Miniprotein binders against q53ft3. Designs and how they scored, part 4

Target 1, 195 residues: q53ft3
Amino acid sequence: MFGCLVAGRLVQTAAQQVAEDKFVFDLPDYESINHVVVFMLGTIPFPEGMGGSVYFSYPDSNGMPVWQLLGFVTNGKPSAIFKISGLKSGEGSQHPFGAMNIVRTPSVAQIGISVELLDSMAQQTPVGNAAVSSVDSFTQFTQKMLDNFYNFASSFAVSQAQMTPSPSEMFIPANVVLKWYENFQRRLAQNPLFW

## First folded at step 3 (miniprotein)

Design sB21
Fold by ESMFold2-Fast, scan of step 3:
Structure sB21 (fold): chain B 195 residues (1-195), chain A 93 residues (1-93)
Amino acid sequence: as target 1 above (195 residues)
Amino acid sequence: SVEKLLEWIELALERAEKATDPERLRKLLELALRLIELLARMTGDPELRKEVEELRKLIEEALKLVEEGKIEEARELIKKIRELIERIREKLQ
């Protein structure tokens, strides 16, 4: 039903259902994450009058999750961008005495989605600095991801004259990568939310 | 779960009963109908399916009353529907 995207990482499309109305995505190494995109896959819409409240959690010093409301996704607005770079437990002081008594917490955060009545969602206030719902920001982020993929894939492209005999190796023609990139860019320009 | 869907249906009907705007009342009743339909698709229990079908008919009647401008009659019916849902929830615990 939902997807979760972080720059430089594989998109997640298989949320873990932890309750009838609750879904989670794990975010390992969350200290390196600045933005998270949450979106609906478009296959199963919310029932009319329902939407999804999007939460972020990280482990506190005792390893217990602290949940914060980031924002919402609905059938009318099926994607949202959230800035989480300011929401990390690892911002604590670097005292020498504290370092001697370090209790390591896992560096895995979660995005949670709670299916709720739109009426209930309208009465809630997300944390002040998390929501970034600009279409321009999402489009720019997606274009940068496409550029990174194309540049990475192209670094392995070789002409047929440069190919070495390796029966177990596979090579992807640069033209195939370029055509995919151009097609995706065209579709994105027509509708930034086609995906 | 069945319990969670019944909880959501009851919440939608509670909000419907208190709605001052007829359009909002209609939308909340339509939401309750959609949740009832979802419940019917998810449950395989024949007895529960029979009770869910009865709830569907009552909500459709409430929508008809709203369409006819009989708002107070619709509210009284919604109150009775909520009582029936409460009884169903008691049986399923």
Scores: ipSAE 0.000, ipTM 0.157, lowest interface PAE 18.1, mean pLDDT 68

Design sB22
Fold by ESMFold2-Fast, scan of step 3:
Structure sB22 (fold): chain B 195 residues (1-195), chain A 93 residues (1-93)
Amino acid sequence: as target 1 above (195 residues)
Amino acid sequence: SVEKLLEWIELALERAEKATDPELLRRLLEWALILIERLAKMTGDPELRKEVEELRKLIEEALKLVEEGKIEEARELIKKIRELIERIREKLQ
């Protein structure tokens, strides 16, 4: 099956199956979402010759869903990151008089995945601004994770003068943590998939 | 509809039977279990629901055999599960 991740939210791994070949994730409060990650759980690959087309929908001014093709996931590329912030109405699609109205619900968007033949997928064109390199996205996420970990760990660093004798506790020298952090960043920059 | 889902379950089990990696075997069985849960939600027929429940139990037993390292016994059970699925499919045609 599939997973769906939004920064700052719990990962969703239980898509609603709406047809034999179609799966949907709900995205409440979608106005705050900039990027969505869609990925395969790794339980089973797609059957030979098949892949998944990824769609995004948001409610129009009448509350009806508007579906847009974001891109694809396949056995060879089982995860993808999509920028959706620029797809919500866009600058060229909003009439000036439409802006007079207060912004109204529903605030729930959806990610849809359609299992399709690779040949059919190859003939489709995603919206131009949606797809983001998985490599770039993993690199950015990993760098933020490393920074958060290093900052958190270093906030507890103490000098020799501040240490109280404690035979039961283990301590790791701060320079070892720094060396690990620097090595990981260097390797990530050379090959984001080295892990 | 039900037929297509049974085809997907059969594909998962066929790959599981051929898997040489125990971890891949385990994952394919878990995938089959997910598909069977979907089939159960689609089924209003009491007799088919009973057969789907039996399939679920057999796949859980296959997973237990894999956890115990009894790979060949798991493969024999998978073969029996596939035969049961084929009988269900024939009944629906």
Scores: ipSAE 0.000, ipTM 0.107, lowest interface PAE 19.0, mean pLDDT 68

Design sB23
Fold by ESMFold2-Fast, scan of step 3:
Structure sB23 (fold): chain B 195 residues (1-195), chain A 93 residues (1-93)
Amino acid sequence: as target 1 above (195 residues)
Amino acid sequence: SVEKLLEWIELALERAEKATDPEKLRLLLERALRLIEFLARLTGDPELRKEVEELRKLIEEALKLVEEGKIEEARELIKKIRELIERIREKLQ
């Protein structure tokens, strides 16, 4: 349902489902990461009245996970970019992943997505400085993300005659990816904050 | 866009030229081939279509050289392909 991208790394589209309403992506070598993008794949929308709260988890000085709310994704705003540098000094607060036993190494961070009611999400305040404030920085990073995803998807494009049947795999027609890419670029050029 | 696809093809070929693992070289050439085929579907200009078709044939030749174990010959061909892409990009302004 979700994808996660770090500039300079391959896109992740296979989130680990850790509960019926909770998904996580692992971010190895997170200290080298400045920004992350979280987006919906567009194949399955959120149920009416629901959206996704996006959290970032990193190990504190004692190796314990600290969860911070970065922001949200919804059917109306299906992607978001977050700056995660400088978030390693917070004390833990109450969060949806509180009781979960997510096994990970102390050197690996995680992006968590919790499917929640829109009304509940509207009452929450993301941590400061997580959202990208510079329009130029946001546009440049978004373009890199868009290029990386489209390049990745296009490099796997094959004709239907060349496809190998696999019941565990979902296939997306190349034309649909191309239309999404063109529409996204067009909208981004008109208004960098449209998404 | 045509320009962006040519940039991605060039990037794949640059990585292919530097690849020390023959299997990685093959995968990067296959990636370049798929991107070229994608570009061919988007191009309406007859001259550009001709150049894209030439790129396709050259990549297929490079893949055949890799299959035959002629890795250095494949790398030399990749360099020539990159030169052709640069000339195409210059014509597109």
Scores: ipSAE 0.000, ipTM 0.121, lowest interface PAE 16.7, mean pLDDT 70

Design sB24
Fold by ESMFold2-Fast, scan of step 3:
Structure sB24 (fold): chain B 195 residues (1-195), chain A 93 residues (1-93)
Amino acid sequence: as target 1 above (195 residues)
Amino acid sequence: SVEKLLEWIELALERAEKATDPEELRRLLEIALLLIEYLAEKTGDPELRKEVEELRKLIEEALKLVEEGKIEEARELIKKIRELIERIREKLQ
């Protein structure tokens, strides 16, 4: 239901389900991570009145997980970028993962997603400055790349049409558009910062 | 067709070479890179694929130069890339 993007790593789309309403992604070598993106795949929406609380966990000096609330994803805002650099000192926070026995190794952090009531989520406060204006950044970049491709394709068609007597016959092949999208997804999976 | 893809790549690079805005230059190079990757997948000819892989590396180098603010060096590399594309197009005719 969810995906996780980390700069320089393959996109994770298979979260480990640890309860009916709880999902986790493992983040090995988390000390090299500055930002993490959490997003919904769009295949399964949240039930009416529900959303996802996004948590970050790292091992403390005793090997115990420290969970911190980063923010939220909802059907209306299905993607968010979080800055996790600087959160490794830890703050005391209430979290729904406290009753769970999650086996982990040192140097492996986790992103946890807890499916919760929207009313419940409204009562919670994320750790300071973890959320970035991410939906706009991600959406604006995606729109910018799509606009660039469509503008290039249409200007190519226009340029070619101006050299022919039948401009209305100039078109962009549908398979080129589809292949651009497939390559965009592949590039994103190989390097999320290619954008 | 392979010929039409090379034509599109050429057009993107021609516009990249003339771009005065570094962000427009970067975007045009990214479009050229995506088209090169599509061409690489479409071609079954080992010789052509080798040349396409070289073009991919050169476009990635041009993007790196733009990222480093070396715009004139990027433009010189774009000229070289365009020469290689013309060579490929001649070989296919």
Scores: ipSAE 0.006, ipTM 0.132, lowest interface PAE 10.6, mean pLDDT 67

Design sB31
Fold by ESMFold2-Fast, scan of step 3:
Structure sB31 (fold): chain B 195 residues (1-195), chain A 93 residues (1-93)
Amino acid sequence: as target 1 above (195 residues)
Amino acid sequence: SVEELLERIEIYLELAELATDPERLRKLLELALRLIELLARMTGDPELRKEVEELRKLIEEALKLVEEGKIEEARELIKKIRELIERIREKLQ
């Protein structure tokens, strides 16, 4: 359901489900990370009235995890960039991962996503001002996602002769996908913030 | 920082549009309003200042609709406010 990107690393799209409503991504060598992008894959929306609270965890000097609330993702805003470089020495915040016993190594941090009621999310305050719009990071991430989407969609292309009639099947012409890809690339080159 | 504030405002408005509790809706709109007021103080660009002032007036109108119990009209206005924010972000070059 979720993805996680760090500039200069391969995108992660297979979060580890650690509870019914909780997902985590491992971030090895976290001391070198300045920004993290968290996003929804767009295949399955949140249930009505629900959203995702995004947390960051690193091991403190005692080896204990310190969880901090970074922000939120919702159906209407399914991606966010967070600056974590300033948070590694901060105090922990209130979080739903408090009782969770997760095995980790000293150099590995985690991004946690907790699926919560929107009303509960609205009452919480993220640590510092972690949410950031980094044009450079967004551009790199967007380019990788754009390439991935185009390749994925193109892999489903079939000729009219290969199509089978079905009320539950919808088809999008490959030419429409290609035109969208070219238009998006052009717009991104002109203004990285057009999205 | 201007872009960060616009992103924060967007999150509050998205949560407001989805809120089922009128009191929660009101609180989220008030939080968005406070950030818009901060943004108005930070910007020196005349055109951006004018657009931010329009956002402020629209949020105040949405709050009035909530107080009058016109929740669906308030939600429709919130959608329009979000579209305006997207246009502002596009103009930030």
Scores: ipSAE 0.000, ipTM 0.102, lowest interface PAE 21.3, mean pLDDT 69

Design sB32
Fold by ESMFold2-Fast, scan of step 3:
Structure sB32 (fold): chain B 195 residues (1-195), chain A 93 residues (1-93)
Amino acid sequence: as target 1 above (195 residues)
Amino acid sequence: SVEELLERIEIYLELAELATDPELLRRLLEWALILIERLAKMTGDPELRKEVEELRKLIEEALKLVEEGKIEEARELIKKIRELIERIREKLQ
């Protein structure tokens, strides 16, 4: 139902379903990740009155997961970009030996999506700096790009489901989306004004 | 519905205009062509059918430009195709 994208990595489109209403993506080597994109694939919309709460989990000093609410995805806003660099373990450490501490064990973070009632979601407060809310041109372009991809995927899935019994054979391969995103980043680096 | 298919074709073409990968651009145009051909088979209105046939020919021209490596010319043609789709949708209101 969902997809998760990190620059330079294969896009994930097969979330692990851990409950009827809960889905998880693994983020290995999360210390190198600054932003995560979460989006709906468009094949299955949320039931009426429902949406997805997006959480980020990172290991604390004891290796126990700490979940924080990043934001939401809904049928009306099916994609979101989150900045997680400020939420990494140890970022806020004030102890004098922080700079001398070396993390040896690999860290795996997770993105969790919980399908919840829209009314319940409206009463929750995401962590302050997770969602990318900048109105700068790059953020606007990226959001439009993701909205267009979601609309493409959902319109294609619905159209094919109405005309053929095998809609799964008719989706854009996930690696094509990743390749397009990589080319976009490369072109932006070469000429920031290309778009 | 006719309107629904036109909206879906528009989404493919909007993505095509943003695509930097020539192979993705080509595939998006091929997907749009498939939907246009379905639209042509659905309508019995002779006026709409002529407009849909023109869209089909323009998409085929865009694909040929992409195959020849003329990406900028293809993008300019895509913009014109999108304008025609918008005009068709306005007439149907």
Scores: ipSAE 0.000, ipTM 0.116, lowest interface PAE 14.2, mean pLDDT 66

Design sB33
Fold by ESMFold2-Fast, scan of step 3:
Structure sB33 (fold): chain B 195 residues (1-195), chain A 93 residues (1-93)
Amino acid sequence: as target 1 above (195 residues)
Amino acid sequence: SVEELLERIEIYLELAELATDPEKLRLLLERALRLIEFLARLTGDPELRKEVEELRKLIEEALKLVEEGKIEEARELIKKIRELIERIREKLQ
């Protein structure tokens, strides 16, 4: 029913269902994650009067999950972008996953989706600044992600004279990375929603 | 939204033409196919749905060529697919 996307990683579309109304995505290597996108696949809508509350969880110093409310997805707003980089040291919120003994790996964070009544969701307060609210913010996020990717990839570029003798290894020409970056940046500038 | 999806499909196909790794080529084509399938469900226009269905079949053919190791034939087909997408976008103007 749901998908989860992290910049630079493959999209996840197979949430683990841990209860009739609760779904979880695992986020390995969570300390490197700044933003996460949660969306509905569009195959089956929420029942009338229902929506999804989106939670983020990371392990505390004792290995216990700390759950924080990020925001919501509904039939009227089936996708949302959340900034999680500032939440990793925060205090945990009251959450509907409290009665569940979810087993987790200490280095893995989770996105939880709880199907709840819209009236109930309207009374909840998400952690501050988690939701990314505008196309401008999305454009800035995407541009920064592209810049980070290009800079990271370019840091591994070497001339033929500097290549180690390792014929089993594969290298991508730097000009291919540059061309991809320029094409993607140009399309983003013309249409911020192309991705 | 239809034009937005067509632009996203085009970027995956552009990246696919630049891919030297057959596995990356396959992955990019699969991502393009996923967006085409979504577009087919989104559109209420029967003419556009027919054209999108043709795109789906061509991408599946390209994936089969990649699986068979016929990379150059797959690239030739990708180029034709991109030309078809450009024609579809022109009609939407």
Scores: ipSAE 0.000, ipTM 0.087, lowest interface PAE 20.1, mean pLDDT 69

Design sB34
Fold by ESMFold2-Fast, scan of step 3:
Structure sB34 (fold): chain B 195 residues (1-195), chain A 93 residues (1-93)
Amino acid sequence: as target 1 above (195 residues)
Amino acid sequence: SVEELLERIEIYLELAELATDPEELRRLLEIALLLIEYLAEKTGDPELRKEVEELRKLIEEALKLVEEGKIEEARELIKKIRELIERIREKLQ
């Protein structure tokens, strides 16, 4: 239902479902990660009146997870970009993942998605400045996101022999994705604030 | 993705209103103009296309005001442009 991508890494589209309404992605070597993109796959929308609260969990010195609310994804806003670098080891947000305090390897963090009522989500406050400003560190962030988009699109590339029989599905040639990526890098170099 | 483009344009115009540096104001308006042009190319809705072309002309007018040093007049026009974008987004719902 969900996807998660990190600059310079292959996209993850197979979340671990840990409860009926809770999904988790593992982020190994998380100290090298600055930004994470969380998005909905186009297959199943949220039920009416529901959305997803996005949490970030890192292991403390004892390997115990500390959960923080980053933000939200909804049918109306199905993708979000979060800055996780610089988050302090403070008190975690109030979160629905309390029963899932599973000891982790010290360098592995997690993204958690909890399916919740929109009204409940409106009462919550994400950690400060987790959502990316359109101008803050913009050029570096955008270049990394262009790399991530190319990796994301490439992860869906299949050879003719591997295509499943789905006449209504659309496919994009890998060369078109590469041409778009190169064109966008060129435009970004001309105007760093473009996108 | 039309909605996403309109939201992005709105963000750049909001930043332009807050810009204290005329050079930054100009750059933000130029980015908004590029996004409007991209939206015009992608939209298949004739009514939306007319509204997008109006937004394009207004942003070009704001850029001319900035070039003439009429910064406060440019900011007032940007507020008007943002109100038009909000109306367009409401119609899309």
Scores: ipSAE 0.000, ipTM 0.085, lowest interface PAE 19.5, mean pLDDT 67

Design sB41
Fold by ESMFold2-Fast, scan of step 3:
Structure sB41 (fold): chain B 195 residues (1-195), chain A 93 residues (1-93)
Amino acid sequence: as target 1 above (195 residues)
Amino acid sequence: SVELLLEIIERTLEFAERATDPERLRKLLELALRLIELLARMTGDPELRKEVEELRKLIEEALKLVEEGKIEEARELIKKIRELIERIREKLQ
């Protein structure tokens, strides 16, 4: 139902179901992660009146999970980009004393998705820092998506111009747009750095 | 999908409405225009194309208000545009 993307890593589309209404993605080597993208695959919508609350979890110094609400995904807003740098355990451990610590912490974090009532979700407050940082990542993704579409459409326009000279403005057929979308989805699945 | 593009457009405008920097506001509105152009090319439904064209004109009007320094008028218009997008989404079900 869900996908999770970290820049520089393969996209994950197989969440682990830990309860009937709860799903998780494992993020190994989480100290190197700055942004995560959570999205719905579009194959199975949320039930009426429900959506997904997106959480980030990392192990604290005692190995206990610490959960923070990042935001939401819904049928109406099926994707979200979050900055998680600054939310990790060991924030501020870039000083010499922290670097000399011989205690090793677990390196695996999780993205959790909880299927909840929309009314319940409206009462919750996401971490403010993650929301602010999502604008730039969202814009980057969206611009790359648009550039990919226009590059594809331009190649089609060149080939069509060679076949039929016409004074009318060229329209892009629906099947060309569908082929572009399918190609874009395939590229995302194969190489998340494409974003 | 059309639904995904409408969500992306609405979110882009949500960020635009919250932008404190006029240059960021301008860039987000320009991004929204590009998304609307993509949406127009994805749909063969004449009613949806008419609504998409109306959205395009309203965003161009918002950009003009930003260029004139009428930032609060632009934000008010962006709010109305977002309401129109929600109505379009309801129509698509």
Scores: ipSAE 0.061, ipTM 0.589, lowest interface PAE 4.7, mean pLDDT 70

Design sB42
Fold by ESMFold2-Fast, scan of step 3:
Structure sB42 (fold): chain B 195 residues (1-195), chain A 93 residues (1-93)
Amino acid sequence: as target 1 above (195 residues)
Amino acid sequence: SVELLLEIIERTLEFAERATDPELLRRLLEWALILIERLAKMTGDPELRKEVEELRKLIEEALKLVEEGKIEEARELIKKIRELIERIREKLQ
C-alpha cells in the first residue's frame, strides 16, 4: 500500500505488516538520512474516513524503540516529505563537546504507518519543533532546479549570439546539455511523488 | 536556442505528466507556460509563432483542468501537447 524513499537509495515498496493496521519500513544507517518521503502506491485507497499516521522510531540509550509522530498521508494528500535529521541523538541539547562523549550505537531506525480514523488523526500533533515536513518544499526545490537549468541553457544561448553572426548557432553541443537535464529529470522521476 | 527551449519545455511537460501531486503538476505547467512565452518572443517565423500560440493555449487549458480537479484529463492533454512539441522539433531538424 505504501512506499518509502530516501534520496540516493532504492525505493522501498514492500512494507512489513506488523498488525492489521500497522506497517513498517527499516532505515539502516539512518544517521546519514536527512529526509524521508512516504507515499501511497496509488492502487488501493484508504477506506472512507481513514488515513495514515506516519511515525519515526529510533533506539534510545537502552536500545528500546521511541516512536515520534511525523505527520500524515491521506487519499487527498497521498505523499509527504519529512525532515528527520533533528530527531537523531537529541541534537537540541548538545554543546560543542556533547557528541564526543556520546557512545554511538549503530542502529536501524523505522518508519511506521498506522491506519487510523481521520477524526482521530485530527486530534494528534506531530513532534513539536523536531521535524518539519512539506510537499511544497520539494515542489519549490524542483522548480528552482528547473529554473537553474533554464538559466544555464539561456546563458549559453546568449554567449553564442554574441560570438556568431547567427544567434541560432550553438558552439556547445546540445546533446551535452540535454544529457545533463535528462540525468537530472531521471533522478527526480525515481521519486514516486512524480508517478 | 529555439530547439533547446523546445527540448526543455518537452522535458518539463514529461515531468508534469508523471507528477502525482497536483501542486507540483500546477507549478510545472506554470513554468512551461513561462518558457512558451519566452519562446514566442524568440521567433519571427509565422508558422512557428502560430504553433507556439497553440501550445500556449493548450497549456493554459491544462492548468484550468488542474484547478478544476480534473487531473486525468489534464494528463491526457499534456500527452497531446508533448506530441505536438515533438512534431515541431522534427520540422526544425
Scores: ipSAE 0.006, ipTM 0.127, lowest interface PAE 11.3, mean pLDDT 66

Design sB43
Fold by ESMFold2-Fast, scan of step 3:
Structure sB43 (fold): chain B 195 residues (1-195), chain A 93 residues (1-93)
Amino acid sequence: as target 1 above (195 residues)
Amino acid sequence: SVELLLEIIERTLEFAERATDPEKLRLLLERALRLIEFLARLTGDPELRKEVEELRKLIEEALKLVEEGKIEEARELIKKIRELIERIREKLQ
């Protein structure tokens, strides 16, 4: 139902379902993550009157998760970018994951999505400035797409024992470009509003 | 297909045209330019390559207008670029 994208990492489209209405993505080495994009795959819409509350958790000094509400995704706004860098270890949000025994290693954070009534979501306040505008979301998405292409091409060039030039002057085989484009096209087709 | 990448470029320019912040406008145009350069590497069709090269030059001109503070002229050029992309996409159908 959902996807999660982090700069410089492979997009995740297989959330772990931990309850009928709750989904989780693991974020290893979370201290290196600045932004996370959460989006709907477009294959299954939310039931009318429902949406998804997006939470971020990190392990405290005892390995227990501290959950914070980042924002929301809905059928009308199926993607959002969240800034998670600089979130403190302070008080955790009131969250629907409280009944779950989810303990993570010290370097692994999680994105949690809880399917909730829109009326319930409207009464909740996300941590300040975590969500960014749709224009900013699209801008960052296109940058991540180009970064993904560069990383893919760079990996291939290194494997072929070649120096990797800058993206604008890259010399790589056409079939590598086509493979990347086909892969990206397939991912985008899963959700045309993927940003 | 090449058509899907043109659609992504057009959407990028749509956001650029609606950007109220000159810095966001510049960044979106720069991204459109990089996407066009990617498309130029992807296509082997000589006619399409010429049209893609024309798009690249027009986006570079829009960036120059933004740098010179001619924001409204840049927006008008973006509208024309989007119309050109629409015509290219129709030809590919």
Scores: ipSAE 0.000, ipTM 0.327, lowest interface PAE 11.4, mean pLDDT 69

Design sB44
Fold by ESMFold2-Fast, scan of step 3:
Structure sB44 (fold): chain B 195 residues (1-195), chain A 93 residues (1-93)
Amino acid sequence: as target 1 above (195 residues)
Amino acid sequence: SVELLLEIIERTLEFAERATDPEELRRLLEIALLLIEYLAEKTGDPELRKEVEELRKLIEEALKLVEEGKIEEARELIKKIRELIERIREKLQ
């Protein structure tokens, strides 16, 4: 019951459930991603006393995923914006200028959501450089978010008119985009220094 | 999609009208300005574009009022802007 938004891409609303309490979104071509938004779809809340811990991973030099805690989503704070560009390492084994003429290796990062007790989440510390804090970053993110929502709304309208329901498919309601944006604005208004 | 953007702009201005902190008011108006500029860029309808450009000018005027400390005048202008957005949305029906 989660959505994942990357600026300039279509919103993802169908997470892969990898355990009873764990959900994952794949992020292809993660080297081009600066910000990720994770939000609840607003139709089904977390059970009382529970929330979601949001993690990010990309393959290290050995191809093994390393998970980093970005932050949390809860019924009281059902959306969160994360800057992930500062978390990507050059791995040391890849030379940026030396990679020009080689076959591009597929790169896929992941956003993971783990449903956890709120008391447990309160004792965890997210990585220090994941939170978005600058006005310039907010302006850039807002512009890209609008591009993404416009493209989503346009293509969803066409696709939805021709699609047949499937039990494994998850459809985002037309108003959920507005509900997420309203929640984001409310958070901003309550905390003037949020951004 | 144009209708969706107009709804988002209206919601942003609704929050701006309710903001108690002048700095929050200014930030919300700046967000509304970004949204309206984006809408102007994406619309192909000349008549709608003229109306969107008028909204842009009014939002810029509201920002100027906030910078001058004329907060109540800015709130009254925001109410007028919201009414114009509602008229545009009705026309698109």
Scores: ipSAE 0.007, ipTM 0.144, lowest interface PAE 9.8, mean pLDDT 64

